# VHH binders against PI-PLC X domain-containing protein At5g67130, part 26

Target 1, 376 residues: PI-PLC X domain-containing protein At5g67130, of Arabidopsis thaliana (Mouse-ear cress) (q93xx5)
Amino acid sequence: CSNGNCQLLDSCSSATDCVSGLYCGDCPAVGRSKPVCTRGQATSPTSIINGLPFNKYTWLMTHNAFSNANAPLLPGVERITFYNQEDTITNQLQNGVRGLMLDMYDFNNDIWLCHSLRGQCFNFTAFQPAINILREVEAFLSQNPTEIVTIIIEDYVHRPKGLSTLFANAGLDKYWFPVSKMPRKGEDWPTVTDMVQENHRLLVFTSVAAKEDEEGVAYQWRYMVENESGDPGVKRGSCPNRKESQPLNSKSSSLFLMNYFPTYPVEKDACKEHSAPLAEMVGTCLKSGGNRMPNFLAVNFYMRSDGGGVFEILDRMNGPVLCGCETLSACQPGAAYGSCKNVTVQTRTPSMDSTAGSNSGGSYSGSVQFSRSLAS
Below, E stands for the ipSAE of ESMFold2; O stands for the ipSAE of OpenDDE; V2 stands for 0.75 times the mean of E and O plus 0.25 times the DockQ between their complexes.

## First folded at step 11 (VHH; framework vhh_rezetamig_d1)

Design u04 (from r04 with W106Y; at its last look DockQ between E and O 0.66; V2 from the best seeds 0.00; counts 0 for: pae E 2.2 > 2, framework grips)
Fold by OpenDDE, look of step 11:
Structure u04 (fold): chain B 376 residues (1-376), chain A 123 residues (1-123)
Amino acid sequence: as target 1 above (376 residues)
Amino acid sequence: QLQLQESGPGLVKPSETLSLTCTVSGGSISSGSYYWGWIRQPPGKGLEWIGHIYTSGSTKYYPSLENRVTISVDTSKNQFSLKLSSVTAADTAVYYCARELPGRRYDYPFDYRGQGTLVTVSS
């Protein structure tokens, strides 16, 4: 197949071969030598089931959203850091990411996004001024009036009123979900419908508790539980809470952030992690959370998969909670809870047809082709 | 102040073993509870974790490199070393030695790092 006619798991050679919402990607980590069409976009859960509290939905989050392997370098400086993503913030949002983890530092008399060490930003760990990414978020929110974005800040900003000023300068105040309206004691959040109507469509959390009172930026672990990040968070059969977090089954918070990324990011291995292993961990964390479904799923290299990827996992997370079905794709808008349509799980086991005839097909160098940049 | 410095050949032939040494000064490798690790950055790419050795001598390696990597410590010289066997062009990178803090589940677990040394794998 070619020219936009290739379906899920069909062999492809270019991004343009796959139907809309799919991209041409490979997964050598699972022994796949040829690229296939894989999911590249999330299904909006609110487009299927609307009007529920915000904490009933599961959203895709990108860990270190700004740490893009393709990000421009600073002039004259080599960047020496780990990368967690390979897509722009704008593209992430367009593909259905609704959570962004950002590391913010004081740097060059401004606030910068850095993937750094010791709570200090360096020229070799710096990416860009934080305001640039926030302006991307603003543009997205402006163009998409029904969408809600969540930002979690690993906060190393020491400037007085630094965050509040930054977000104001980015034009994001008009979307700000105020701390005064945030539910406490594990209560439900407002409905997504109400949030949209009130234009409270930006949730911002900081790791610094004092800033809630000082700047009106919500302290993260007051409103959500979170599992451990890094290797402990991806250990099979284990889902421990982060040390700063309450236990995952705590009723004091109504949001649940699930981290699923290793301590050391490995781009080439990411594709094998975002299907069966991730699904298994979701089950583990669900149990640890007292049968609470995570509201945010944070991953590295979110586009890499061996098939349905994180997007399919999201559908499987949302389906049971929103409509009582195994997957969001089985939900029927307007139908009673538990009324599911038959979804043919095309378990097409890729027939390892061994007859790899010698045709010299060009060695796919493993670059994930992201969804078609909306031609401006 | 703790300082780390990489040393070794900058050129290695394919199939040979890459060998690097990290010299630690301003502190003892035997003191405290730290991991002493190796990372690398291929040209135009991000950092990659290779492995580390704990003060007790326990080692952990990146799984795909486990069969090729050996990290060791020489306490008498206050050094730790990396051996990477059967190298290919894919192993061309700037190699860094670093100290890793235990339990810090931060995205960047190293508090000290060397300046790095370029190792090129070429015939």
Scores: ipSAE 0.797, ipTM 0.910, lowest interface PAE 0.6, mean pLDDT 91
Fold by ESMFold2, look of step 11:
Structure u04 (fold): chain B 376 residues (1-376), chain A 123 residues (1-123)
Amino acid sequence: as target 1 above (376 residues)
Amino acid sequence: QLQLQESGPGLVKPSETLSLTCTVSGGSISSGSYYWGWIRQPPGKGLEWIGHIYTSGSTKYYPSLENRVTISVDTSKNQFSLKLSSVTAADTAVYYCARELPGRRYDYPFDYRGQGTLVTVSS
């Protein structure tokens, strides 16, 4: 096949061979001899089911979004650090990423994105001035007036008012979701429709508590629970909270950030990890969160999979919560909650726990699709 | 100041064993609670973690490499080494030895690193 006709799992040589929305990706970790078409774009959950509180949705988040394997080198510098992604922020947003984890440092009399250690950025760990990435975000928000983006900052910036000045200089203050509107006691967030109407379409969180009072940048762990990242976060059967987070089943905050990436990234192995193992881990984290579906799924190499990948898994995370269906593609816009169409999904793991949803005890069966066979 | 230096052949034939030694100077490999690691950077890619060894001899390797990797330490020579068997062209990279900080706090957890040595797997 060629010229946009290759279907999911067909062999391919380039992305243009595959049907729109598919990525031509290799997965040597599962023994494939050449690339196949895999899902490369998210289905926007708000394009299917709009108008719910922000904390009912699950969004794709890229870990160290700026750490791009294809980023050009600085002149005369050998960059020597781990990469976590393979494309630009613009491409990530166009493919349906709506959360960005960024590491910000004081460096070269500016604020830079670096993948580094001990709060110190070096030439060999530096990527670029943070404002360049933030201007890509501004352009996306300007071009897409109904979209909402979340930025989570690992914050090593010490210059006074550094973050607030940076975001204002990028033109992002006009999209800023104010801290004063963020629920602090586990309440529902404003609806995505209300957030769009107010143009409050950029949520920004910092790892430094003082920045909330000093600069109006929300302290992350007042508003979300988060599981541990790295190898503990991918260990089967366990979803431990990170030390800064309350226990995952605490209802003191409304958002749940799920990390799923090993301590050391290896792009060739990500395709296997983003398939059956990730689906199983979503179920484990759902239970650890007190039957709360995560709102952010943070991964490395987000397009790598052996088929439907993170995108299919996101559909399975959103379907039950947003429309009472097994997957988002089964949702029928405008239909009653639990009224689903039949779709085929590919999985190699047990079904994810789908007990999250509206307040209902005895009327929900855990499956909302029924088919009738005729006895004759 | 602690310094690390890689040494070993720069060219290895397919199916053979890549062998590198890291010599540590300006400090003792057996002092403190550090891991001694091997990392590599394939052309046009970011770093890949190969594995590490603790001074006691305890090792951990990246899972997809673990059947091909041996890391060992010689405290009397203040050295540690890497052997990677059955190499292919995919193992072509700049190889670095590094001191790895304990814990899971850092995106780049190496406070000291060698200058690197290119190992090419060809023909």
Scores: ipSAE 0.528, ipTM 0.828, lowest interface PAE 2.2, mean pLDDT 87
ESMFold2 (binder alone), look of step 11: mean pLDDT 83; pTM 0.843

Design u05 (from r04 with S58E G103D; at its last look DockQ between E and O 0.57; V2 from the best seeds 0.70)
Fold by OpenDDE, look of step 12:
Structure u05 (fold): chain B 376 residues (1-376), chain A 123 residues (1-123)
Amino acid sequence: as target 1 above (376 residues)
Amino acid sequence: QLQLQESGPGLVKPSETLSLTCTVSGGSISSGSYYWGWIRQPPGKGLEWIGHIYTSGETKYYPSLENRVTISVDTSKNQFSLKLSSVTAADTAVYYCARELPDRRWDYPFDYRGQGTLVTVSS
């Protein structure tokens, strides 16, 4: 197959060989010697089952979303840091990412995105002014009026009113989900329908408690539980909560962020991780959370997989919760809960009845996966 | 203030063993609970973790390098070392020694890092 006719797991030479929504990528980590078509886009859960509380859905989140291996270097400066992604924020969003983890620092008399150490940004850890990324988010929200984006900030900003000013300057105030409407006792969030109607489509959380009152930026640990990041969070059979988080089975919060990335990012290993091991870990964390499905799945190198990748996992997370089916792809809009259509387990040739949203999927700029030429 | 400094040859022949030493000053390797690690940055790429040694002497290595890597500590000299055997061109990189916090408070797991030393693998 070639020229846009290649299905999932078919051999490919370029992204253009694969049908819409798929990308051409290899996975040597699992012993694959040739690239195949892999999923590159998430199915919007709200496009299938709409009108539920926000905390009923599972969304894809990118860890250190900004730490892109392909990000431009600062002039005259060598960047010395770990990379976590291979794609732009815009492309991430277009491919169905709805959560962004951002590390924000005071730097150069501004707020910058840095993957840094000791709570300080350095020229060798700096990426770009945070406002640039936020403007990408604004553009996306503007162009996609039904979409909801969540930002989690590892917050090392010390300037007074720094975050609120930053978001205002980026034009994001008009989408702001207010703290006053956030559930504090583990209640359901507003429905996604209501959120969209009220244009409360941007959720922002900070790691600094004082900023909730000072700046109106929600303190993360009041509203969600989170498992350990790094190696402890990807340990088979274990899903411990972060030290800052309540226990995963706590009823005091209604959001659950699941981290699934190692301490040290390894690009070449990501395709292997985003398969059976991730599915297993989802089960483990579900159990640890008292049968609570994570609302966010945070990963590195989100496009790398051996086939369905994180996107398939998301569908398997959303299906049971939203419609009672094994996967989101089996859900039938408007049907009763538990009414599932027969979907061929996409082993080799998944008949993509995936209503992959409109042809306007983002490109991928990763090194392993071939970028799709934006169909002019 | 804690300082780390890498030392060793900048040129290694293929199939030979890369050997680097990190000298720690301003603090003792034996004090506290830390990991002492090695990372590297190949040209045009991001940082890669090689491995670390805990204050107890426990070591952990990146799996693909495990058979080639040895990290050791010399407390008498307040140094720790990296040996990477059977090097190839792929091992060309700037090598850094670093101290890793056990609590991993930061997203970047190291709180101190050396200036780095370029090691080129060439015949």
Scores: ipSAE 0.864, ipTM 0.940, lowest interface PAE 0.5, mean pLDDT 91
Fold by ESMFold2, look of step 11:
Structure u05 (fold): chain B 376 residues (1-376), chain A 123 residues (1-123)
Amino acid sequence: as target 1 above (376 residues)
Amino acid sequence: QLQLQESGPGLVKPSETLSLTCTVSGGSISSGSYYWGWIRQPPGKGLEWIGHIYTSGETKYYPSLENRVTISVDTSKNQFSLKLSSVTAADTAVYYCARELPDRRWDYPFDYRGQGTLVTVSS
């Protein structure tokens, strides 16, 4: 096949071979040395079932969202650290990422994004000033007035009012979801409709408890439970809570962040990670959370898979919660919970069902394959 | 100050074995609760963790490499080594030896690293 006719799992040599919305990627980790067409874009859950509390939805989150090979280099310095993603924040958001994990440091008389150790940024672990990434988020929120973005900060910033000043300078204060409106006792969040109407479309969390009172940046673990990251978080049959988190089945908070990525990222193996193993771990974490579906799914290399990837898995996470169906594409707006349309989920066939109204564009290499949707 | 230095051939033919040695000076590989690891950086890519060895001789390798990799230690020479068999062009990278912190919750958990040595796999 060629010229945009290749279906899901068909062999491809470039992105233009694949049907719109599919990425051409290889997966040597499952024994396929030749690239195939894989799913590269999400279906917005609010475009299918709108108006529910924010904590009823599951959103895709990128671990160390800023950490990719194409980030700018400091002059004369080679970056020597692990990378977690392959495209820009703008492209991630355009493809349906709605959560960003960012690591922020005092560095070079500014606040920088770094992938480093012990709260210290070095030239060889530094990526860029954090405001650059936050301006991409502002542009996305400005262009997409019904979308909501969440930022999780691993916070090593000590300069006074550093975070609040940074976000204000990026123009993000007008979207800020205020701490005073965040549920603290496990009750439902405001509906996504209410959040959009109030323009409270940016949620920001810090790992430093004092910043909530000092700067109005929510302390992450007051509002969510979170499983362990790294190798403990991908061990089959186990979904242990992070040490900063209450037990996953605690009802003291209403959000659930699920991490799924190994301690050391390996680009070539991510496609296997984001397939059957991830789907099985979602079931394990659902049970560990007291039959609570995660609200965020945080991954490395989010477009890599052996087929439907994280996007198909997100559809299967949202379907049951939002409309009582196995997958989001089976939901019928306005129908009773559990009234589902007949949808064929394609895993080994050349066809993919996208009747839920998603739009996408094609690509030839990394960042360009993540074209902007909703232009219609 | 602790120093690590890689040594070994910079050119390896496909299907052969890549062999590197790390010499540790200014400290002992037998001291402390540290792992002694090999990491690599393919051109234009991020780091990849290959594996590590503890002073007892216990090893851990990245799963997709484990059938091709052997890390060993020689305490009497204060050295540890990497052998990677059946190499292909995909194994071309700058190889580093490093001391790995036992608490691997950090994004970059190596407090000492060699200067690196480029190994090219080419016919």
Scores: ipSAE 0.687, ipTM 0.884, lowest interface PAE 1.1, mean pLDDT 87
ESMFold2 (binder alone), look of step 11: mean pLDDT 83; pTM 0.837
OpenDDE, look of step 11: ipSAE 0.857; ipTM 0.936
ESMFold2, look of step 12: ipSAE 0.629; ipTM 0.862
ESMFold2 (binder alone), look of step 12: mean pLDDT 82; pTM 0.838

Design u06 (at its last look DockQ between E and O 0.72; V2 from the best seeds 0.00; counts 0 for: pae E 2.6 > 2)
Fold by OpenDDE, look of step 11:
Structure u06 (fold): chain B 376 residues (1-376), chain A 124 residues (1-124)
Amino acid sequence: as target 1 above (376 residues)
Amino acid sequence: QLQLQESGPGLVKPSETLSLTCTVSGGSISSGSYYWGWIRQPPGKGLEWIGHIYTSGSTKYYPSLENRVTISVDTSKNQFSLKLSSVTAADTAVYYCARELPGRYRWDYPFDYRGQGTLVTVSS
């Protein structure tokens, strides 16, 4: 198949071969030698089931959203750091990412996004001024009036009123969900419908507790529980809470952030992690959380998959909670809870027919094709 | 001030073993609770973790490299070393030795000290 007619798991050579919402990608980590069409976009859960509290939905989040392997280098400086993503913020949002983890530092007399150490940004760990990314978020929110974006800040900003000023300068004040309206003691959030109506469509959390009172930026661990990040968070059969977080089964918070990324990012391995292993961990964390479904799923290299990827996992997270079905794709808008349509899980096990025909097909370098930035 | 310096050949042939040594000065490898690690950066790519060794001699390697990698410490020389066997072009990178902190912050770069790096090219 070619020219936009290739379906999920069909062989492809270019992103343009796949139907809308799919991308051409490979997964050598699972023994695939050829690229196939993989899912590249989330289904909006609110488009299927609307009007529920915000904390009933599960959203895709990108760990170190700004740490893009394709990000421009600073002039004359080599960047020496780990990358966590391969796509722009704009493309992430367009593909259905609704959570962004950002590390913000004081750097070069400004606030920068940096993947650094010990609260200090260096030229070799710096990416760009934070305001640039926030302007991308503003543009997205402006163009998509029904969408809600969540930002979690690892906060190393020390300048007085630094964050509030930054977000104001980015034009994001008009979307700001105020701290005064945030539920406490594990209560439900407003409905997504109400949030949209009031234009409270930007949730911002900081790791610095004092800034809630000082700047009106919510302290993240007052409002959410979070599992451990890195290797402890991806250990099979284990879902421990982060040290700064309450226990995952705590009723004091109504949001649940699930981290699913290793300590050291590995781009090539990501495609095998975003299917069965991730699904298993969701089950583990669900149990650890006292049968609470995570509201945010944070991953590296979000487009890497062996088929359905994180997007399919999201559907499987949302389906049971929103409509009582195994997957969001089985939900029927307007139907009673538990009324599910038959979804043919095309488990097409690619028959590895080993006929080794010698065709010297060009070595697919294994790069996932991402959405082209709309050339302004 | 702690300083780390990589040393070894800059050119290795395919199928041979890459061997590097990190010399630590300004502090003892045997002092404190740190990991001594190796990372690399292929051209135009991000950092890749290879592995580390603890002062006790305990090692951990990246799983895909585990069969090819050996990290060792020589406390008498205040050095630790990397051996990577059966190299291919994919192993071409700038290699860094680094001190790894045992406690990691959520998103932090885990190395508080790092060498300047040494380019190793795998070529016939």
Scores: ipSAE 0.823, ipTM 0.920, lowest interface PAE 0.6, mean pLDDT 91
Fold by ESMFold2, look of step 11:
Structure u06 (fold): chain B 376 residues (1-376), chain A 124 residues (1-124)
Amino acid sequence: as target 1 above (376 residues)
Amino acid sequence: QLQLQESGPGLVKPSETLSLTCTVSGGSISSGSYYWGWIRQPPGKGLEWIGHIYTSGSTKYYPSLENRVTISVDTSKNQFSLKLSSVTAADTAVYYCARELPGRYRWDYPFDYRGQGTLVTVSS
């Protein structure tokens, strides 16, 4: 096969061989010696089931979204740090990422994104001014008026009003979901339909409790439970809560952030980890959360898999909650809960009309387009 | 001021053992609650963690490397070392020795002191 006709798991030599929404990925970690077409785009759950509270949905989230292995070097600086992702924020959003973890620092008389230590940024750990990434988010929200984005900030900013000024300067204040509307006692969030109608389409959380009162930026662990990140968060059979979080089965908050990535990012193992091991861990964390499905799934190298990857797993997380079906692709808009359409194991990856598709750039490049055609 | 300095060969033949030593000055390797680690940066890539050693001799290695890697400490010389056996071209990188902070899951880059780095090329 060639010229956009290769299906999921068909052998390929370039991304343009694969149907829109797939890319040509390899996974030597599972002993595969040749690339196959793998999923590279999410199916939007709100395009299929739209009228539910925000806390009923599961969204793909990228850990250290800014830490891009393919980012150009700053002039005269060699970057010496770990990388977590392989494409731009714009590509991540277009491929269906709806949550971004960002680490923000005071640096160079500005606020920068850095992959660093102890609240201090160095020129060798710095990526770019945070406002550049936030302008990518603004452009996406402007061009996609029904989409909702969540930002989780690991916050090392000490300048007064630093975060609120930053987001206003990026033009994001008009999308801001106000703290006053966030449920505090585990009740349902507003519906995604209501959030879109009010243009409350950007949720922003900080790791610093004082910022809620001082700047109107929600303190993360008032509104969500979260499991441990790093090696404890990928240990088979275990889903322990993060120390800042209440126990995962606590019902005092209504959101659940699930992390699945090792302490040190490992690009070459991600394709194996984002397959059967991740699916097993979702089951473990669901049980640890008191039978509550996570609302965010945070990963490194989100495009890497041996087939359906994080995208197939998201479909299986959303299907039961949103429509009572095994997977999102079996949901029927307008049908009764549990009324599912027939979906084969060899389900073709959806594409977003004539504008959707994967761009070539070698076997590991993502698409600039979102797989929304199934949902519209 | 604490300083770390890598030493060892810049060229290694395939299938042989890469051997590096880190000399610590301006502080004692046996003081405090720190780990002493090896990291590397392949051309055009980010850092890769190899492993670390605590002063007591307790080690932890990256799992896919553990059959090929040995880290050891010599407190009398204030040094720690890396041996990586059966090298291939994929082991070509700049190698750094570093002091690793406790509670490494709290930090994206957990090394507060790092050597200047030494390029090791694996080539026939």
Scores: ipSAE 0.455, ipTM 0.799, lowest interface PAE 2.6, mean pLDDT 86
ESMFold2 (binder alone), look of step 11: mean pLDDT 82; pTM 0.834

